VH-VL binders against N-acetylmuramate alpha-1-phosphate uridylyltransferase (murU). Designs and how they scored, part 15

Target 1, 242 residues: N-acetylmuramate alpha-1-phosphate uridylyltransferase (murU), of Caulobacter vibrioides (q9a2m1)
Amino acid sequence: MSQAPKIAMVLAAGLGTRMRPLTNDRPKALVEVAGKALIDHMLDRLVAASVETAVVNVHYFADLVEAHLRAREAKGLAPRIVISDERVQALETGGGIKHALALLGEGPVFVANIDSIWIEHAGAAVDAVAAAWDPERMDVCLMLASTTESLGFHDTGDVFLSADGLVRFKDAGEIAPLVYVGVHICKPEITADGPDGPFSLLPLWKRLAADGRVCGVAPEGLWMHVGDPQAKLAAEARLAEA

## First folded at step 19 (VH-VL)

Design w2 (from v4 with heavy chain S102D)
Fold by ESMFold2, look of step 19:
Structure w2 (fold): chain C 242 residues (1-242), chain A 119 residues (1-119), chain B 106 residues (1-106)
Amino acid sequence: as target 1 above (242 residues)
Amino acid sequence: EVQLVQSGAEVKKPGESLRISCKGSGYTFTEYYMHWVRQAPGQGLEWMGGINPESGGTGYNQKFKGRVTISADKSISTAYLQWSSLKASDTAMYYCARDWGDREYFDYWGQGTLVTVSS
Amino acid sequence: AIQLTQSPSSLSASVGDRVTITCSATSYVQYMHWYLQKPGQSPQLLIYDASNRATGVPDRFSGSGSGTDFTLKISRVEAEDVGVYYCQQYHSYPLTFGQGTKVEIK
């Protein structure tokens, strides 16, 4: 009824200030975990889900990101890379997608942060998001994880998931069982009416969720937010145990 | 411009009830969470709890749960903090503070409501 | 609850001095924020998510750190910077603040 997206927006434009000093001379996307750059961890997951093209936004050390990605292509590794240039101004999540609309083409896309690493316990997590995608029912489908099987994320959670897969964002001071782990599918045109500068997806998601247009899935696994140097070391230790 | 305007100072006796208010303007009230933060005389800041004005859903610091009620009336863009029976230990400055709902930081604060409870 | 300990608890500085305030958490914290409460005023946001200056905050204020150890710096203190500085965590409920650092100008 619906096909998995072949295009992904990969959000690599952040300054990575919490990763300092590791990001003093490189962007967060190129910080290594277990000998592999964060962006390569995510690109490999997207390729395993049959993504053919990654639109990657760049800002901080943009030339290094481009050089890294071209070297990856020279080694024969998918996906095809298209650069969304944000050198003049970082645009945040919503602004970055809006800026890249012409590059993303028609139809739904994956959107992926570069700072989540995970170990799968039962099947491919990105495939589970794609399997749940139904543009008649939803404008956004989130990849979620249990707070009890997550590291580096706050322990208060982000969302509840109904029996039919609808997302409700938690209320103030409420504890929710699931966190968003940095991968989703969306109709990128949901960003079209946003401002031309920086803006976040979160207010847009909350409005869409109130209309029943945000869904999610929670594949089993261990999920790690690699947001700072301590989290990087913790992720490496867990990967060595797996 | 964003403004959070709180109700005036209160002088009460132990056992009395009280409701104080925080009116938000200059933004869409239901798109932000509202929190209450207390500051006892000469003391630091202490989070009490918050509310999503759209849903009415609340969350409390366990220290204050059952001692106060947080509510909102979105039709008049106003949040409330209420006691059914005040104690002398409730003497403090009470602030409302706005929360965008991402990373849980407070970008705008009310002017504060001083509540004095003495016998 | 995650406890936050600030150091020093108070200090006295001359205009132009560099001021450093630390905030240490009892366990890992994903998000840390900083506020200034000037005498007789409400708290105001200075820094969110460790290092991002809030709107209108002068660039003499900077934040850094991650995990359990966070720092706020004033590169050259001005007379208007007097007040009590608080860190605040978001990782776990209840949200908690540090005990405060009182900054006075001599």
Scores: ipSAE 0.813, ipTM 0.913, lowest interface PAE 1.0, mean pLDDT 94
Fold by ESMFold2, last read:
Structure w2 (fold): chain C 242 residues (1-242), chain A 119 residues (1-119), chain B 106 residues (1-106)
Amino acid sequence: as target 1 above (242 residues)
Amino acid sequence: EVQLVQSGAEVKKPGESLRISCKGSGYTFTEYYMHWVRQAPGQGLEWMGGINPESGGTGYNQKFKGRVTISADKSISTAYLQWSSLKASDTAMYYCARDWGDREYFDYWGQGTLVTVSS
Amino acid sequence: AIQLTQSPSSLSASVGDRVTITCSATSYVQYMHWYLQKPGQSPQLLIYDASNRATGVPDRFSGSGSGTDFTLKISRVEAEDVGVYYCQQYHSYPLTFGQGTKVEIK
């Protein structure tokens, strides 16, 4: 009943301090895993899901990110790139989306971190998120993984998923079976009433979840959070086995 | 201005019950988790458990599960830590600490409640 | 449970010195945080998620590290920096703290 988003917000503005020394001279988005930059891994997944335009926010080493993305376009590779400039101030996830609202157009968008890599066991995971998207039922749809099918994420999980696909965020000290793995679909206008400047999506998600407006899917696969050099090496080892 | 104000020091005997409190102000109480952390005399910090005041849902360090009860009354913005039967080893400073809801760090702490359990 | 070992256990510094405190975890942790407990006070947040300074924390404090090894630095110590410094992990429950590093300023 709904079509997959054609636009993605790609979150590449972070300092990547846990990735040091690899990020001393480049942004985290350009750290390579198995010979390929993190941002290119994610862009390729989004293109496979028919994304036509990526709005990429930039801050740390912004000129390097832009140059990399223009070189990708010069090779004839999709998607089209639009830069959301955060050089003056990093805006966090919610602030970044709000700042980019005019660039994101009308309708739902993908939102993707650059530091998620995964191996698919059945079907395309990004397509599964799009297939579950229903703007009548939800404002946000999360891509989730079992904590037992993930690496580099905390063991405690983030959320429970009801039989109807509704998300409940875990309580204090509670262990949840599913973790958010850095890709979602949202109505970007949910950020419009947020403060100007930096703010996180998480409090907004919790309010929306209380209203039954946050859903999720947990496609089969192995998910890897590439948050530091140890995680990079682990991800490379798994990719070499696949 | 965010404040966490705890109830006063307690002197108790082994076997007695006790409930101590932590009142939050300057923020929306139900939007943040509340945790309890103990510090035995001359020692470090030890996480005991937490509560989501909105739902009432709790989680405990296994060491303290069944020994204490964490609860909250959101109508008066107050969290509680409760023992049904104190032991001398419960002598410690007890802090409440607010968790703003991401990555489980404690951005504000109460002033502490000293609990002394002796014969 | 994930155990955190801090080094050194204590130190004495002069105003203006650089202070370095390490925190080692027994296994991989996704998130590490740092607190200062000044004499007679409750703990206060200094650094969250390895490197982010909490509101109002001076820029002489910095944090770094990932995986199992984390560092807190004070670039130029001031008299008010006395107290016990604690690291705290979030990866697994129970949440755990390091044993503390006592810093005295001469």
Scores: ipSAE 0.798, ipTM 0.904, lowest interface PAE 1.0, mean pLDDT 93
Fold by OpenDDE, last read:
Structure w2 (fold): chain C 242 residues (1-242), chain A 119 residues (1-119), chain B 106 residues (1-106)
Amino acid sequence: as target 1 above (242 residues)
Amino acid sequence: EVQLVQSGAEVKKPGESLRISCKGSGYTFTEYYMHWVRQAPGQGLEWMGGINPESGGTGYNQKFKGRVTISADKSISTAYLQWSSLKASDTAMYYCARDWGDREYFDYWGQGTLVTVSS
Amino acid sequence: AIQLTQSPSSLSASVGDRVTITCSATSYVQYMHWYLQKPGQSPQLLIYDASNRATGVPDRFSGSGSGTDFTLKISRVEAEDVGVYYCQQYHSYPLTFGQGTKVEIK
């Protein structure tokens, strides 16, 4: 077992167009769910998992994101914030990590989308991913949720998970029981050979999965994708019941 | 440049078998899923199913399951749609379409293959 | 299956007019896409994930919406925009399309 990453890439550079009108005057990262900004929900989860540094990419309303994060630090709240500037162009998931490689340093990192909120039914979900991480065995470890135990995600699912933790991505038209919920551990250097500019991690993951280098864990809990106003309301309702 | 080139028009009778093809070029064929979408005369678009060309794994619209077979030969970057026994109701334009896998939209389409089934 | 209903089913506009097409889903849809099928041609991608223009698509095309209600807008419609527009969902199988909206120019 390897130690849990101490650094995270927090992906906050998206336009959040589906969150309109809430993102007309702010980035999705600063949309509040149950009185807390989406990015703070994720940062709090990462801090609870002992993450010390968060590299945050910024694009849409970048100055607002930075100001918010600096204010957070000024209040004495962890983690340490490092800005990855994507004001010129949003680089998507893979491109964002590649762009931030120098900031992320050496070693595995958490990667977290800000649009995932969850209620834990057992232990900490982030800790479960960390516990499953084995750099000798895998290059990527995905946090996964059951499609029947999640809200806002597509019902088709994304992947199958074997008993030994190997991930298989679903074929075309195939229904999978698990969906990726926007948090994983990876060796960030896997993005190094990607193109310059925006690119998705998915093709890279599929190639790695074919080599048996993608694993996953599906902790118990309720995961909610917060990508639009309706999903936001649904998430708030569930959080209020918890 | 990404291109999907489909086989030519077919005129068949009910009960006959048929296989039409879709050849991809300008990209890594095995890295993108291929789907088939049909359009009956004067009608809308209907998803039939898809294939992972690398693994050969397929998924079907239940409406067509058991009546059609989707396959691929990755060595020649070609996907196939085949019937063992055509019906008159199979008369339609058939499109192959490349899938962008994370959101499953079709970013490239073949030119279509018209299949006419009549007695 | 998730059913998609477009409105209107057909419309006739003058060059320069604003055109609005809606797509309503029977249940929540995470991803909605739009296509244009010009006369005698294959469908072509216009908008992916509700609001992103595909490569080469003019900025007079825009998409919006989330959940169950989505909208495609054409500002200043041109003659070359004639055809049938389709919405398509990726949330559950089978993948489904709207019935189409035929756009004609007066």
Scores: ipSAE 0.897, ipTM 0.942, lowest interface PAE 0.5, mean pLDDT 96
Fold by ESMFold2, fold request of step 20:
Order: structure tokens, then sequence, then C-alpha cells
Structure w2 (fold): chain C 242 residues (1-242), chain A 119 residues (1-119), chain B 106 residues (1-106)
């Protein structure tokens, strides 16, 4: 019912330490999978979902990230790029969104990690998240995948979904069938009351889920966390088979 | 400022029941998971299970499932590990350990409770 | 269950030595953490998620690795670094620890 967000926050500020040595001289966002930078894989998915503006946070090798994104714009490629500068201190997921609030404006946004790669089996996954978004029912809508259809993610999962799409986060030592795969829609103002420094979205999501305000969808596909060199090679092999 | 304070050492006989405790302070108790980790004499660390103090939901290492019960009383910021019938093989040091709830690492540990079970 | 094998199982070092400890998993692990248990003490977190130092941990400790192979280094060991070092995985339950690496100071 609601229009898809036209703004995305793209989280590109991480140090990428598990990706070493590939990240010794570049940020993880610029590591290539199948000849294409991780950030470009995600930006192309977001553009296919009608995103017009990406707010990209930067920290580690920030000048390289910015130069890459300006070169992308110079080729005439969407989306429009706005930089959220975190050079002084990496702020984590929640802190990064809070820091960027003025750039994100009012209304819901996509939030995307740069290290999720996937192969779709039925329809566009980002569109499925947007189709489920209803700001009257939810403050957050997660893109999820089955642990059995994902690579590079922990086997224990993160969440359960009700028949109505409500998220419950797993308890300690519990096995859940679904894992968060790095793309969601949220009302970015949910971060406004968080601390000014680094903080994770996860405690906030758990509080919102207790109020029934976190939903999710699990589109069918193969989902890959490209977090290390072995995962990069695995993702390239799977993409070549597609 | 975060502290996990465990109950004192116990000397028990086989067949006896026992409940040991872990009181958290310096943080919001219900925002973190609590786990129990066992260390038999001269041996390494074994994860036993954990609890979400907010919901009361638990998960166990299958090795200990049915042998122990993990519980919490959030009104007094305390987690518990309980046996209904101790065995000599339960002789070990037992630690509580706090889990942020992401990536499942233990950032603070209790001082340990030595449980000795002998005839 | 994912088994973790640490190498070496024990070592003896002089103050100022570089110490390297490895942890190998039987299968892919998304998250690996490191702890030190000093003599007579509880374990304490050193490194989480392969390479992040916990609060208050000196910068002589560093972690690296991914997938199945992880490393903890002490660049210049000090007398207070004596104890048993453990790696711990989070990818599958049960959570498992390595068998430990005992570090002694000569």
Amino acid sequence: as target 1 above (242 residues)
Amino acid sequence: EVQLVQSGAEVKKPGESLRISCKGSGYTFTEYYMHWVRQAPGQGLEWMGGINPESGGTGYNQKFKGRVTISADKSISTAYLQWSSLKASDTAMYYCARDWGDREYFDYWGQGTLVTVSS
Amino acid sequence: AIQLTQSPSSLSASVGDRVTITCSATSYVQYMHWYLQKPGQSPQLLIYDASNRATGVPDRFSGSGSGTDFTLKISRVEAEDVGVYYCQQYHSYPLTFGQGTKVEIK
C-alpha cells in the first residue's frame, strides 16, 4: 500500500577486518565480487527498487569510497550520492543512522549493508520488503532468509516470523529459522533518542519487537554474507552458476 | 561497574538438590542474556546454556539438558542454575557470563561457584 | 558440534617475546572470540569477532583470521599475561570453546 522508500542509508563505514588482506589497502565496500564492487552490487539492487538517493556513511578509506561513488555518478548511474562523514569515529549501525538523520529527512528509508549478495528465485527481494511496509503497523521491516538458504551466516538464526509477519527475536541458546540479511526499511527517527556515539540497532529492534512494531519478509533465494575472502570466492562461484 | 556476583562454594553429596545464583548489577539486567559455563577440575570450558531474563526463554547444550534448570528472577536481577539430583561428576567450577545478545560473546563473568559433590 | 583445536596446547615464553596462538574450526565459523583465564581467576574477554579488542585490553593483544582459521597474537608478552587462552565460536549451538592454550612465563 505504501510507496517504496526513495532514500536509502548504505552502511559502508566498517573496517572489514575479516576480509583481510583484501582490505589492507581499501574499504570492504570496494572489494570486488565477480568484477563489481560490493557497494555497487547493493546500489544496483536499490536502484532496481526505485531508490533515488543513497546516503552512504564513510570511515575507513573514506576518500576512496567517495571517489568511487563520484565516478559512478559521473557515468550517469543512479542513485544520487550523499556522504555521511564518520572519519573521526565509526558509529555502528544505530549511531550511523542517527548521525545521518538530517540527511535522511522525514519518512521511511531503506537501510542496507554492502556485504549482502543474493540470487533471487522468485521476484525481487527488495521489492518484497517494500510491499510489506506499512508505517501504521511497523517501524522496521527486515529482509530475512532461511538459515538453510543462506551462506556465511550463523546456523542458529536470528528471528521467528508469525503468520502476520511479526518478528520475534530468538532467546538465549534458541535456534531460529530465519536470519537478517542486511536490508531493511525503517523510520530513521527511531534512532533519535539513542546515544550520540556508536551503538547497534539490535537493542532498539528488540524493544520495538516487544511492542509488535518489527515485521519481516523472507523472499526465496540464496543469500550470502560476503564477510571474508572464502565467502567472496563462494559468492563468485554461485553467481557464475546463475 | 558491571558486576556479576555468584553465590558461595557448595559441598554436597550425590542425590542432593542445589541452586546457585548470579546477581547482576551496574546494568539493566533484562537487556542482556545470561549464560552458565562449566569448568571441571583441570579441564576447559563448556557452555551449558543461557536465558533471556526478559522473557524467561532458555536454551541448553544437549549434554546438560534435563540435568539442570536455568532460570531468572528479573525483579532482583538474579539468574539461577539448579540441579534436582547432583552426581559426583557435577563437581566443577560454574561461571555465569553476560551476553550482549549479538555475536554471542561473554563480556563479563561472575567470580565462579565451586560445587564439590562427594560421598 | 563445531570443534575448535588450539595450537600450541602449551608454551613457555620470556617477557618480551611474541606469542602466537591459533584456533582451527572443523567447519566455517561466522564469529570467533578469545578469552584469557589467569591463574585462579574467571575467564575474561580479550577479543571479540576475530579482531576487536574488548574494553581495557592492552593493544599488545591482537586477533585475526576468518572462516576456519583464527589467530591471537601478543606482540610483547608481559608477566601478567600468564594463564590459559581459549577461543570460542558462534556459528552453531552448542557454543564451543577450544581446548585451551596454557601460556607460562619462564
Scores: ipSAE 0.816, ipTM 0.911, lowest interface PAE 1.0, mean pLDDT 93

